VH-VL binders against Thrombospondin-4-B (thbs4b). Designs and how they scored, part 8

Target 1, 176 residues: Thrombospondin-4-B (thbs4b), of Danio rerio (Zebrafish) (Brachydanio rerio) (q8jgw0r23to198)
Amino acid sequence: ESTVYNLLTSPDCLPDLLHGGLAEQGVTELYILTTFRIQPGTGNTIFSLYNPRDNSKYFEFSVFGKANKAILRYLRRDGRMSAVTFNKLNLADGEKHRLLFHLKGLEVGHPGGFPHSQGALPVPGVELHLDCRLVETLRDLPAVFNGLNNHQAVELKTMQGKAQEGLEELKLAYGD

## First folded at step 2 (VH-VL)

Design u3 (framework fv_lumrotatug)
Fold by ESMFold2-Fast, scan of step 2:
Structure u3 (fold): chain C 176 residues (1-176), chain A 119 residues (1-119), chain B 107 residues (1-107)
Amino acid sequence: as target 1 above (176 residues)
Amino acid sequence: QVQLQESGPGLVKPSETLSLTCTVSGFSLSSYGIHWLRQPPGKGLEWIGVIWYSGSTDYNPSLKSRVTISKDTSKSQVSLKLSSVTAADTAVYYCARDYGDYEGWFDPWGQGTLVTVSS
Amino acid sequence: EIVMTQSPPTLSLSPGERVTLSCRASQSVSSNLVWYQQKPGQAPRLLISGASTRATSIPARFSGSGSGTDYTLTISSLQPEDFAVYYCQQYNNWPLTFGQGTKVEIK
């Protein structure tokens, strides 16, 4: 759909990884690595994940440099959106940042507990790591790095579609 | 039913502080963000700012030095204060509910209240 | 901030005609675009969100399309109650910004 194409230059496996297929691979933890550069004083959506059937959002990360805030939104198992606000975080400083989302308790396809429909990623436990020591964290997990070869690196389009303005790369990896 | 209603003085003198109240019904301020917007007569819409269910605020950078948004959840009221007003601040002021959780678009809206800045 | 530009500024049309309104963003808004209708003396009314999703109770004659920087609102057959000003708004970046509006008026 146009929504997936507009958000990602090469979205290939991203929706598939986040619903359905991961359950068959025994995934219980998911790592999402972003690399971006945002100009001072701006607010930008870093990435959004959509259900391709109805273009509804189920996962989104935004940085508000003017307010020194970052907001993570995700769709809960009960169908309600939740937001996690990180106050006093200015990632819109013109510098390159690497941000790791570490999601625990992913239960895609779990018997009796998780709906089997696509496009909704309930995130029961979210750990968000927002400083540049995150590269070192990933180096502690060699198996996760090897897993990235099975999960496409996807390039986020900038706000101009044709220009690179601060969004560089979204990578997925999972542990189990 | 879900409803938002703006109230406050219709006339404010230049250099004074404009103070408006948005009273909501049919939902809790602990569950939704409330935005303030304005529209000068015959002109387009401008976003002023928002107060989220958490109490956090975000303001349009063009107005940030003059704007304060606050709320009293127990009274179901959101307040807007805009300091040092000039004739350029003459507008219909709206409060509007964030559609969901940090969506940044609005439904429903209050009916609006006209504020004229004049001596 | 993202600048939203609507065109044309004014359309003079008769009932029954097809209406096409344009909204262009200064940079991609990733389909995070909403359309509102406003009649004189009234608050804006939500028409379409996410570039193409009709709001509850909005007639099927209204449709939205587009992606990236270019978006369109179409009214397939203009009705008398559709004469109004139409605004687009982006919610991809903060501050939230609106177009200047397109006035659809009776010919």
Scores: ipSAE 0.007, ipTM 0.501, lowest interface PAE 10.4, mean pLDDT 69

Design u4 (framework fv_lumrotatug)
Fold by ESMFold2-Fast, scan of step 2:
Structure u4 (fold): chain C 176 residues (1-176), chain A 121 residues (1-121), chain B 107 residues (1-107)
Amino acid sequence: as target 1 above (176 residues)
Amino acid sequence: QVQLQESGPGLVKPSETLSLTCTVSGGSISDYYIHWLRQPPGKGLEWIGVIYYSGSTDYNPSLKSRVTISKDTSKSQVSLKLSSVTAADTAVYYCARGLEYYDSSGWFDYWGQGTLVTVSS
Amino acid sequence: EIVMTQSPPTLSLSPGERVTLSCRASQSVSSYLVWYQQKPGQAPRLLISGASTRATSIPARFSGSGSGTDYTLTISSLQPEDFAVYYCQQYDNWPYTFGQGTKVEIK
């Protein structure tokens, strides 16, 4: 099965994931596409966004096969980690899984400012509210995405200027 | 294999600051969350606090006004400072590893052997 | 803070018996529950995480179960090396909190 998670957050809930390297053309939405296969009973980090200077993590998705859960973690403004746990999600079952994380409603910190999104693509899926404290903008901080290797795939997509094409592509990949 | 070892004075006078060091070998403290816990003789366990790979910390609210945890990555050491100690702070102190990347950092898979700190005049 | 209560405080048993230890949380901990074993003079040893997942090298006679506020650790056939104090811990909310322990002693 393919699963879409619509991550709803306040402007201050997550670090600025769209600053600099991901989008410069006023995009306020990010799609993280993951495809993986994990052996039963094991657990792995699927992707993370981290500071390469001290290996501190800003954002991370991990599969917890031993406990039949998956966890999405993020760094809060107060420096503590918070987590969203998916308790009814057994992803370490030896089968191929395709997940799409759709971050929307996120206002990105940038000197010129990202203009308000003209319209989020209507992607059907599970709606999750990230219940977190205000977070500092990461506009000037280094950040690196690191995806799981070994026949796994992690792709980042933004919907700037190709919103209709992107919606058609996502519908084909993840269904309606 | 990852090993943790506590060290520091075994005797601290009331009102002074308790200072302990946890030395990590076989792994990097930048890849783990290091926790401090304590256990008074014959009693149960109490969580003191944690230092994350970022250097950020969380403390048990009951101890927050007196506790400071810090790390020195170049020496592979994590330090615990507990100020204004009393006889109630007499305990075996442990450092322990929490995994964040595929565990919720909430269970401790490797522990130091523990070091007894007695608060006495 | 979440209060963890273990019962009974002490169990006196003979080798070969089945033993059941209880751990109750003051509010739901969503199966974010850990069991540790501690022998005299030693650091605690991880037994079970996530309420029911055995740690590496832990014998199959140890099993965990439960949900919500009520959790159980079962030892199906008590061995001489299993006489120890057992602690439960929740990691659903900070601060992390432990039960007061159940001592399993030889009869």
Scores: ipSAE 0.000, ipTM 0.462, lowest interface PAE 13.6, mean pLDDT 70

Design u5 (framework fv_lumrotatug)
Fold by ESMFold2-Fast, scan of step 2:
Structure u5 (fold): chain C 176 residues (1-176), chain A 118 residues (1-118), chain B 107 residues (1-107)
Amino acid sequence: as target 1 above (176 residues)
Amino acid sequence: QVQLQESGPGLVKPSETLSLTCTVSGFSLSDYGIHWLRQPPGKGLEWIGVIWYSGSTDYNPSLKSRVTISKDTSKSQVSLKLSSVTAADTAVYYCAREFGDYSYFDYWGQGTLVTVSS
Amino acid sequence: EIVMTQSPPTLSLSPGERVTLSCRASQSVSSYLVWYQQKPGQAPRLLISGASTRATSIPARFSGSGSGTDYTLTISSLQPEDFAVYYCQQYDNWPYTFGQGTKVEIK
């Protein structure tokens, strides 16, 4: 069965999620699906997004098997990197994991996003519902939104070098 | 018993390829990432790149077009090649072992000075 | 890239004095900060990782502290063998970057 982690901590966040720069940039729904297998006792950066203009990292997901945790990092409006740590989330267990990040902005009424399920994964996995801080990060990066819309201007890169060993699938999808 | 040792020519001509080898002992390259770093005389440290236990590589963007790191796990050796060298590449070159899941270094080689001069 | 700035560039101190070395990052490195000691003619030696965790075999007089953008390495009572250059490195954001070093000289 799938495990769901909800990172939305405040109802005051919801107006920002629905009316932030996602709609302004034409992005209403964003999915990041990753499938990986990481050996016990190791740590891997599963994926990173960076701005190719200045090579600054603005979004990263890593698992640390020795520390039994996963970390989601993102660039804030003030230019600082911030992190959300999932303690005691052991994804470096030698098993296949499928992880879905779903960020939902203004709903257009089109159910054709991929993947469209937010609660059910076909294999045991983890689903993360992202908080206001990630929405603010994505809102502040217009060039990245254009890249995601066209799948051509954004590079996906391993920032700590081991991700290709464990990374089996990565998909980015967005809605209008 | 963990040891890393750099070797290779101490003098390289401008425009040629700098080629160094790091030989490790006391651990398997299948279990650890190995990083290359350099230090120009009298200056600070610069990270060059890494080869992970999986064989995947990451390079400093400032050097990515010129640098290749490879390994032979059966020989316990990691190779660094830096093409089109200039005087700015003169430095002591180090190989270093990563600590656990992090990009910092618990064991270093002694370093080897490479001078780029014609 | 994250720029690491160390201060002061050089410290001249007598044995027994407390020495404090500063490392400032251009943006938060979330305590993913490591300190190295480098003696003349030698490779760097790991002192402290995670901003405050002392490496094995490192004397108790060495301690690290700090968070966000501001970090400090303290030597509570400077010994003659502590003559060295000290470097900080961040491992929070790629590419991994070092400060330019602080040289500690025995007066």
Scores: ipSAE 0.006, ipTM 0.480, lowest interface PAE 12.0, mean pLDDT 69

Design u6 (framework fv_lumrotatug)
Fold by ESMFold2-Fast, scan of step 2:
Structure u6 (fold): chain C 176 residues (1-176), chain A 121 residues (1-121), chain B 107 residues (1-107)
Amino acid sequence: as target 1 above (176 residues)
Amino acid sequence: QVQLQESGPGLVKPSETLSLTCTVSGGSISSYYIHWLRQPPGKGLEWIGVIYYSGSTDYNPSLKSRVTISKDTSKSQVSLKLSSVTAADTAVYYCARDTEYSYEVTYFDYWGQGTLVTVSS
Amino acid sequence: EIVMTQSPPTLSLSPGERVTLSCRASQSVSSNLVWYQQKPGQAPRLLISGASTRATSIPARFSGSGSGTDYTLTISSLQPEDFAVYYCQQYNNWPLTFGQGTKVEIK
């Protein structure tokens, strides 16, 4: 058994999300919002951003109820794969959870590889917000922006398996 | 059809590291959860651990301090290392696939034939 | 961890007889229970998952039932090839755990 004590689920702490691209040349921010309810003892891939031409994965989030953990897997801009395991997120507890992933790329025209140790310019990355709380910041640049900005197909696919009926919301939004 | 085959030394000395390889054919290990299990002679089954399609691992708490599971997707192989072995680690070791399209640890639809590892001087 | 207890440890039977094997969990496993058959020198073979769903190619004489903590595997008419050890496994809670097995042997 597990208990969640300090979980806040107020909708007013979430930003307004842009519904679809308007007119800008490059995508520099990506928001993925999902709301789900996963029963204890079940697990599933909540969503994946992938290239439909070769089925390679850019960004994938899965919840495993038996192990009481979540795994975020994503392709870095340098071609390496990152896999981050969250051993302390109690997401398969039969309650609703709202996750916001905020992915930040480099602005168009930036000179690329600024030194990470200089502190002169923040390195964009991934922020994970769980139930209106920032719970993780990852600094490795996601490769999905290369796919989007070079007109390579990028698709969002949803929860699969028995737990798919627990998916209540899945939104993808772009920003400049 | 999917097939799994265990291989490695059949004899390991006490205090050394037991190293086994599971070779998977007929399917990509990037698409499956692969588990290791063992069965001491004349006894029941014990689950050791799993490697997910993501490359992440989970281990039985009773073995966690001694066990490492890894994979080499280019060779379609999953490896098990168990350190500081004793006579109690003598068993037939199996690799097995989690059920098709499973996204969690569940149960096993395909098993390797098993390989006997004896811990003795 | 959930402890799985199988009974009886051994059954001595003749072909044609009905067999009932019991598996009890120390707490509810919500029908997340599997049965395996193991013959000497072989790997376990999946028989039944989700307490009652037969695996592909498993004969209809094998059936599973039960809920909560108590589960049963039934073989309606024992065939010569059915003499083996049978194991139950729960997949409701971490870590995965197995019963100690029931041996079905020829009389």
Scores: ipSAE 0.006, ipTM 0.520, lowest interface PAE 10.4, mean pLDDT 76

Design u7 (framework fv_lumrotatug)
Fold by ESMFold2-Fast, scan of step 2:
Structure u7 (fold): chain C 176 residues (1-176), chain A 120 residues (1-120), chain B 107 residues (1-107)
Amino acid sequence: as target 1 above (176 residues)
Amino acid sequence: QVQLQESGPGLVKPSETLSLTCTVSGFSLSSYGIHWLRQPPGKGLEWIGVIWYSGSTDYNPSLKSRVTISKDTSKSQVSLKLSSVTAADTAVYYCARDLWGETYYGMDVWGQGTLVTVSS
Amino acid sequence: EIVMTQSPPTLSLSPGERVTLSCRASQSVSSYLVWYQQKPGQAPRLLISGASTRATSIPARFSGSGSGTDYTLTISSLQPEDFAVYYCQQYDNWPYTFGQGTKVEIK
């Protein structure tokens, strides 16, 4: 079974979820499901996880309507930000879109297992599913995601809701 | 201008805890990660662990149960504690700055190293 | 852990000669490979990062190449100050591991 957290209705569980890092909870794959609507001609950060003490970011998803692209940014274990760019995605079209991010090969140890043993951890990569359709697969990414393995303060920031625009769903799931 | 300097006792008794400090200057610990490494006399380099600019840490699994790395950003200091030491822990200990660059990886500035001898 | 193997263990050369050092990883490190130079009594010095990018202040005679599991450090014309031990390190994943070193010594 998977563990699922609805970040829009239970953001207060986030510090406990990320305390000590997802690695200490044995997470190797992560799913992020989000549903949103953005008006044409605008760009927005849909959501971000950040440190409120210094405004540094751990994880961020942004849509740039004018450039027809979306960017997923995350903090690597080495303290650098990585960016995964999805080109030719027009998500600022005034319609609802549901995205599923499947993140593999997290920079986490496997409980009881040998780290990076042949076949023990999935190859680092990101799959993007748009409206129940796989539209992008990025492979051979170095240690894709470690931004949630942090002992520091963490808070969620989401896009502002306005007429005909808003974030309707944000869920994080792990634990196969 | 950019410098790292290790300090601590040069002699530690078996079963005790080794405590070392790395003092940095010319840059902020809020912007760079710091690695700890060691080199036994006449042998190669071994990575011990790192504390990233965010404060998160990663350790060599072979040392995980004995090692703790922490920092005090306001004092520009990073500390290494290694518990239950034995003669096998005798080595020159280095701290090194993680290379910060768009295309670059590695450790670009190192301390001079401090010899720690574990002996009764 | 990723095991790094360097060859040869020792090279005895004269100034002016071309030297080639090999580094092999037990699995692909995706060009996250770093070369260091260490002289006796000194800390290691960064030479090459990202398999082929020369660090600041490193002379043009040093070059790196390779991909996947096989990497090479080349010194096109060995100078007296180049006699040292050279280490390769993978930066692909923790624990970050080093080769055992290749000693380049005067003939």
Scores: ipSAE 0.000, ipTM 0.477, lowest interface PAE 14.7, mean pLDDT 75

Design u8 (framework fv_lumrotatug)
Fold by ESMFold2-Fast, scan of step 2:
Structure u8 (fold): chain C 176 residues (1-176), chain A 117 residues (1-117), chain B 107 residues (1-107)
Amino acid sequence: as target 1 above (176 residues)
Amino acid sequence: QVQLQESGPGLVKPSETLSLTCTVSGGSISDYYIHWLRQPPGKGLEWIGVIYYSGSTDYNPSLKSRVTISKDTSKSQVSLKLSSVTAADTAVYYCARSEDYYWFDPWGQGTLVTVSS
Amino acid sequence: EIVMTQSPPTLSLSPGERVTLSCRASQSVSSYLVWYQQKPGQAPRLLISGASTRATSIPARFSGSGSGTDYTLTISSLQPEDFAVYYCQQYDNWPYTFGQGTKVEIK
């Protein structure tokens, strides 16, 4: 199972999140944590990230409960959209789920971009609101998330009180 | 290359159940999403429903009460049943494949079903 | 559900002409938009996915553009084999929905 927080960002923050600020500090990796509850038999988009300049979608996570799968769609560097499928994940069971995504560089959603977790932890969830100030905070501490693993993911929790519970539980679930 | 072929009766009487089969070759029906779509003569396309890798299904809410999609992996076939048909169900019926991107490619050739007495 | 509206319903054109087809969504579809070509008696053929990415074997004269709610398919120089009905489809939100089609026919 994975630990995930709802990552809610304003459209104005998308360029800074994926370009500019993070790249300036040498940051090429970002962890997205999302928490959700989906009723059985339903499918739903959990979140999407848009470019405020042209309102194009760069990143989207959806759950399909009847298919027992989740799908991540992302815009590639070459301008084509791609998808990654997580098969055999029952995320539409009426329970709270937390899922951790690892995004690496401009090729978000690449097979190496995921922590290779296929489930979610049935632990109380929390909402994480991503604003431009959070992006600047992450930019100022590039060592914290460059090459993030279980130990380094826990460090991000201390920067944001609302995310702290989930990252500590991730440490316990994935090997301390 | 994956190919799809629809088959079934071309004429169905009002109030009966329309039954169609989509035969998949060049790949396993367990590796793809298989969709049913329809197009009344001279009209646009309507999505009917999908059967997923797991055998689970989703249907267009406008048709949900009348539609059943199922698969038979031993025959490499996906079936569509539409109950209580009326003249409004007269259409060319297509099966089509999608992967995780949710656009349809390839399509079967289509089969015309006429609902009349 | 998301309603897709195509305009115009019919275009009568001569070979060599440039044509633009419009597709508008009732809400943003985030460039999760597909264009299909359908010739009489044939199944639809994938032309463009993701609003602007040409499918395999589709000639360069076909191009797609747009964002948010407004999308365009352009044929830079219409060829005889391009006379067909063109459909747009969104795959941003379930259920998947199509426009009513634009018929491109000979004058």
Scores: ipSAE 0.006, ipTM 0.471, lowest interface PAE 13.1, mean pLDDT 68

Design u9 (framework fv_lumrotatug)
Fold by ESMFold2-Fast, scan of step 2:
Structure u9 (fold): chain C 176 residues (1-176), chain A 120 residues (1-120), chain B 107 residues (1-107)
Amino acid sequence: as target 1 above (176 residues)
Amino acid sequence: QVQLQESGPGLVKPSETLSLTCTVSGGSISSYYIHWLRQPPGKGLEWIGVIYYSGSTDYNPSLKSRVTISKDTSKSQVSLKLSSVTAADTAVYYCARGYDYVWEDYFDYWGQGTLVTVSS
Amino acid sequence: EIVMTQSPPTLSLSPGERVTLSCRASQSVSSNLVWYQQKPGQAPRLLISGASTRATSIPARFSGSGSGTDYTLTISSLQPEDFAVYYCQQYNNWPLTFGQGTKVEIK
C-alpha cells in the first residue's frame, strides 16, 4: 500500500514548539499560532499585540472577507509601521485556517552593532505560514522585541468585530 | 507530569444543570487547550467542546445550546455546565488535553473520568 | 458531521494472532485519523495519530495504515494486554467524531 499524507494538517509541517528555558538576557524569537473560521463576506481584526502604555500596535492581523484581503501591520524597530496586504489569500471561506507567524529579532545587547559573525542568528524578520505553507517573508525587524526585552508591557488583544466570533485558537511561544 | 482530574456530583436530576470541574496540575492551564468528552455506558465517545488558552470556546453543534465551558486560571480549573439534562446525558465525562507540540485535535492526556447519572 | 464506522463490532481472538480493525469515514479525512485503546474503567490511551504515526511508548506490533475514507489498525501478534476496546477518531472536520469501537476479546 502507498502512504498518503496531507501537509496542511501534518505534524511534520509544524515547528517543534518545545517549552524550554527562558533566555537569560531576552527573547529573540516569537511564534504566534492562530486558528480561525470566518464566513464569506465578513471579517475584522483577528488579534493584536500592543503597548498598553500608548496604545501603539506591535503586531496586528486582520481579514476582510468582503474585499478578499488579509492585512498584516507591524511596528518596525525604526518606529515606522509596515503594512502588507495579501490579495491571494481567501481566508473568509467558512473553513478552518491555521496561521503561524514566526518573528525573528537581533541579539539583545548589541544595538547598532552586528550579530556574531560565526554562528549568527537567521535573518531577522517575519515569516507567515498559512495551512503549513510559507506565504510571505518580510525583512523589517519587528519592534515587539523591544517591548518584551525592555520590560515594557506587551499585551494580546482580540478586537471587537465579526472575526472574534470565528477565532478558535491563539497561542504564543517564545524562543531563543 | 501533566495530570487532569474531573470532579462534581455523580447524580443530577432531570431538567437540572450538570456542573463538572477539571483540575489541571503539572502545567499551566493558560498554556493548554482543554476539551470535554463523554461516553454513555457501553457506547462510544462524543466530543462536547474545547476551551482555548485565550478563554475562547467551541462546542459540538448537537450540544451548543446547552453547553458552557469556562476556566479559572487562578485555580487551574476548567468547568463544564450542561443545562436541561435528561437520561440521555448519563455518561462518564472526561476532560482531556489537546496535543502540546502539534496543531492537531487529538488527545494525549486524559482525566480518569467521572460518571454522572441523570435520575430522580 | 463526518460519521465514523468501525467493523467488526467484536473480535474473539487468541494470543499470538494477527488482527486488523477497520475504520471508515463517510467522507475523506485526509489521514487525520487517530486510534485509541480503552480498557474497562480507564480513560482512552493514544495509540496512533496521523493514520500511521505511533505515539510514545506504543509497541511496534501496533501499526496504522489507510487513506481517504478507509483506515486499518493492525496488531501483528496479539498479546494478553491488548484485549481492549479500540476507537478511531477523525480530526479533519469539526465537530470531532469517533467510531463506535471494536472490542477485542479472548475466545
Scores: ipSAE 0.005, ipTM 0.465, lowest interface PAE 15.8, mean pLDDT 76

## First folded at step 4 (VH-VL)

Design s10 (framework fv_barzolvolimab)
Fold by ESMFold2-Fast, scan of step 4:
Structure s10 (fold): chain C 176 residues (1-176), chain A 120 residues (1-120), chain B 107 residues (1-107)
Amino acid sequence: as target 1 above (176 residues)
Amino acid sequence: QVQLVQSGAEVKKPGASVKLSCKASGYTFTDYYINWVRQAPGKGLEWIARIYPSGGSTYYNEKFKGRATLTADKSTSTAYMQLSSLRSEDTAVYFCARGEDYWGSYFDYWGQGTTVTVSS
Amino acid sequence: DIVMTQSPSSLSASVGDRVTITCKASQDISNYVAWYQQKPGKAPKALIYDASNLETGVPDRFTGSGSGTDFTLTISSLQPEDFADYFCQQYDNLPYTFGGGTKVEIK
């Protein structure tokens, strides 16, 4: 079954998740909240989101404790895969972590026009919040595949293994 | 028991096209990707393309775009690869192989291979 | 494209020997590596996936290790049936690419 969680039920320590909700028309923001615990020296895929219509992978998050890397993979709007590596996070420390991905500008922005006009398309980007604190910001990333068309069709699928054993919660919400 | 059974050997002239088949059994055909890989005499393995049979979605290695065409028939659990404008360098054994995952998969089951010879 | 460089291209070893084959990726591919065995006239057979996981039915004398860019397949005690070609494959990104292969000949 498809898995979509209402982030409004999230803990009070993530108050920005109280803004936004389930997907609506004109979605331009996606919130993904993941709670997990990974032992040192272990790691693999934490979760993956699939489109059940064609079994294409929408979005995937992996932690590799031995390499001290976290990798975000996602399908671009043009059908090409993108991968982003976070080298400054140590998530395989045996502790429980809550990680929020705030994806902005789910549509590809126009190549830089400086200065930007008022009301210009949002520049795609990812904000990574660890345990209620902003720890990373990536800008000028390819837009994530349009979540609105896949909202009802996205299926949570996790890979079997040590990393999956550490997954406690996964919640998604879309914003206007 | 999972099996992929491929069609028999083909001999073609330069400029011709060839259509190979790969019949799957022992699993739900529409739940897995079918990949096509070739191996020229004395050379290594080269990935050509993949298809997801449920929706017919395909991805082609740039080297084979425009010449390779993948299709699948869900009613017979059979995948096909057509390769056009054959050259002598296309002489190889062609394999079909099963993969699970969209982002990337290793190939857990392989067909026995079909030898394609392009001569003179 | 990700280039997989495999070494050695061939080796000769005696039954009971420890055999090591290496595979290097041109960029970080995490642990998305598989190893295949191919006997003359046959299709490749999966031995190892996700760099170190043993495929069902494969003898435990085969072990895989590595992450990032450097990967190794080890056969701890070579048997007569291990005469074959061995290939690594990356499946981190499309197009999928293979190493050049290693021919293992039993002396």
Scores: ipSAE 0.006, ipTM 0.519, lowest interface PAE 11.1, mean pLDDT 75

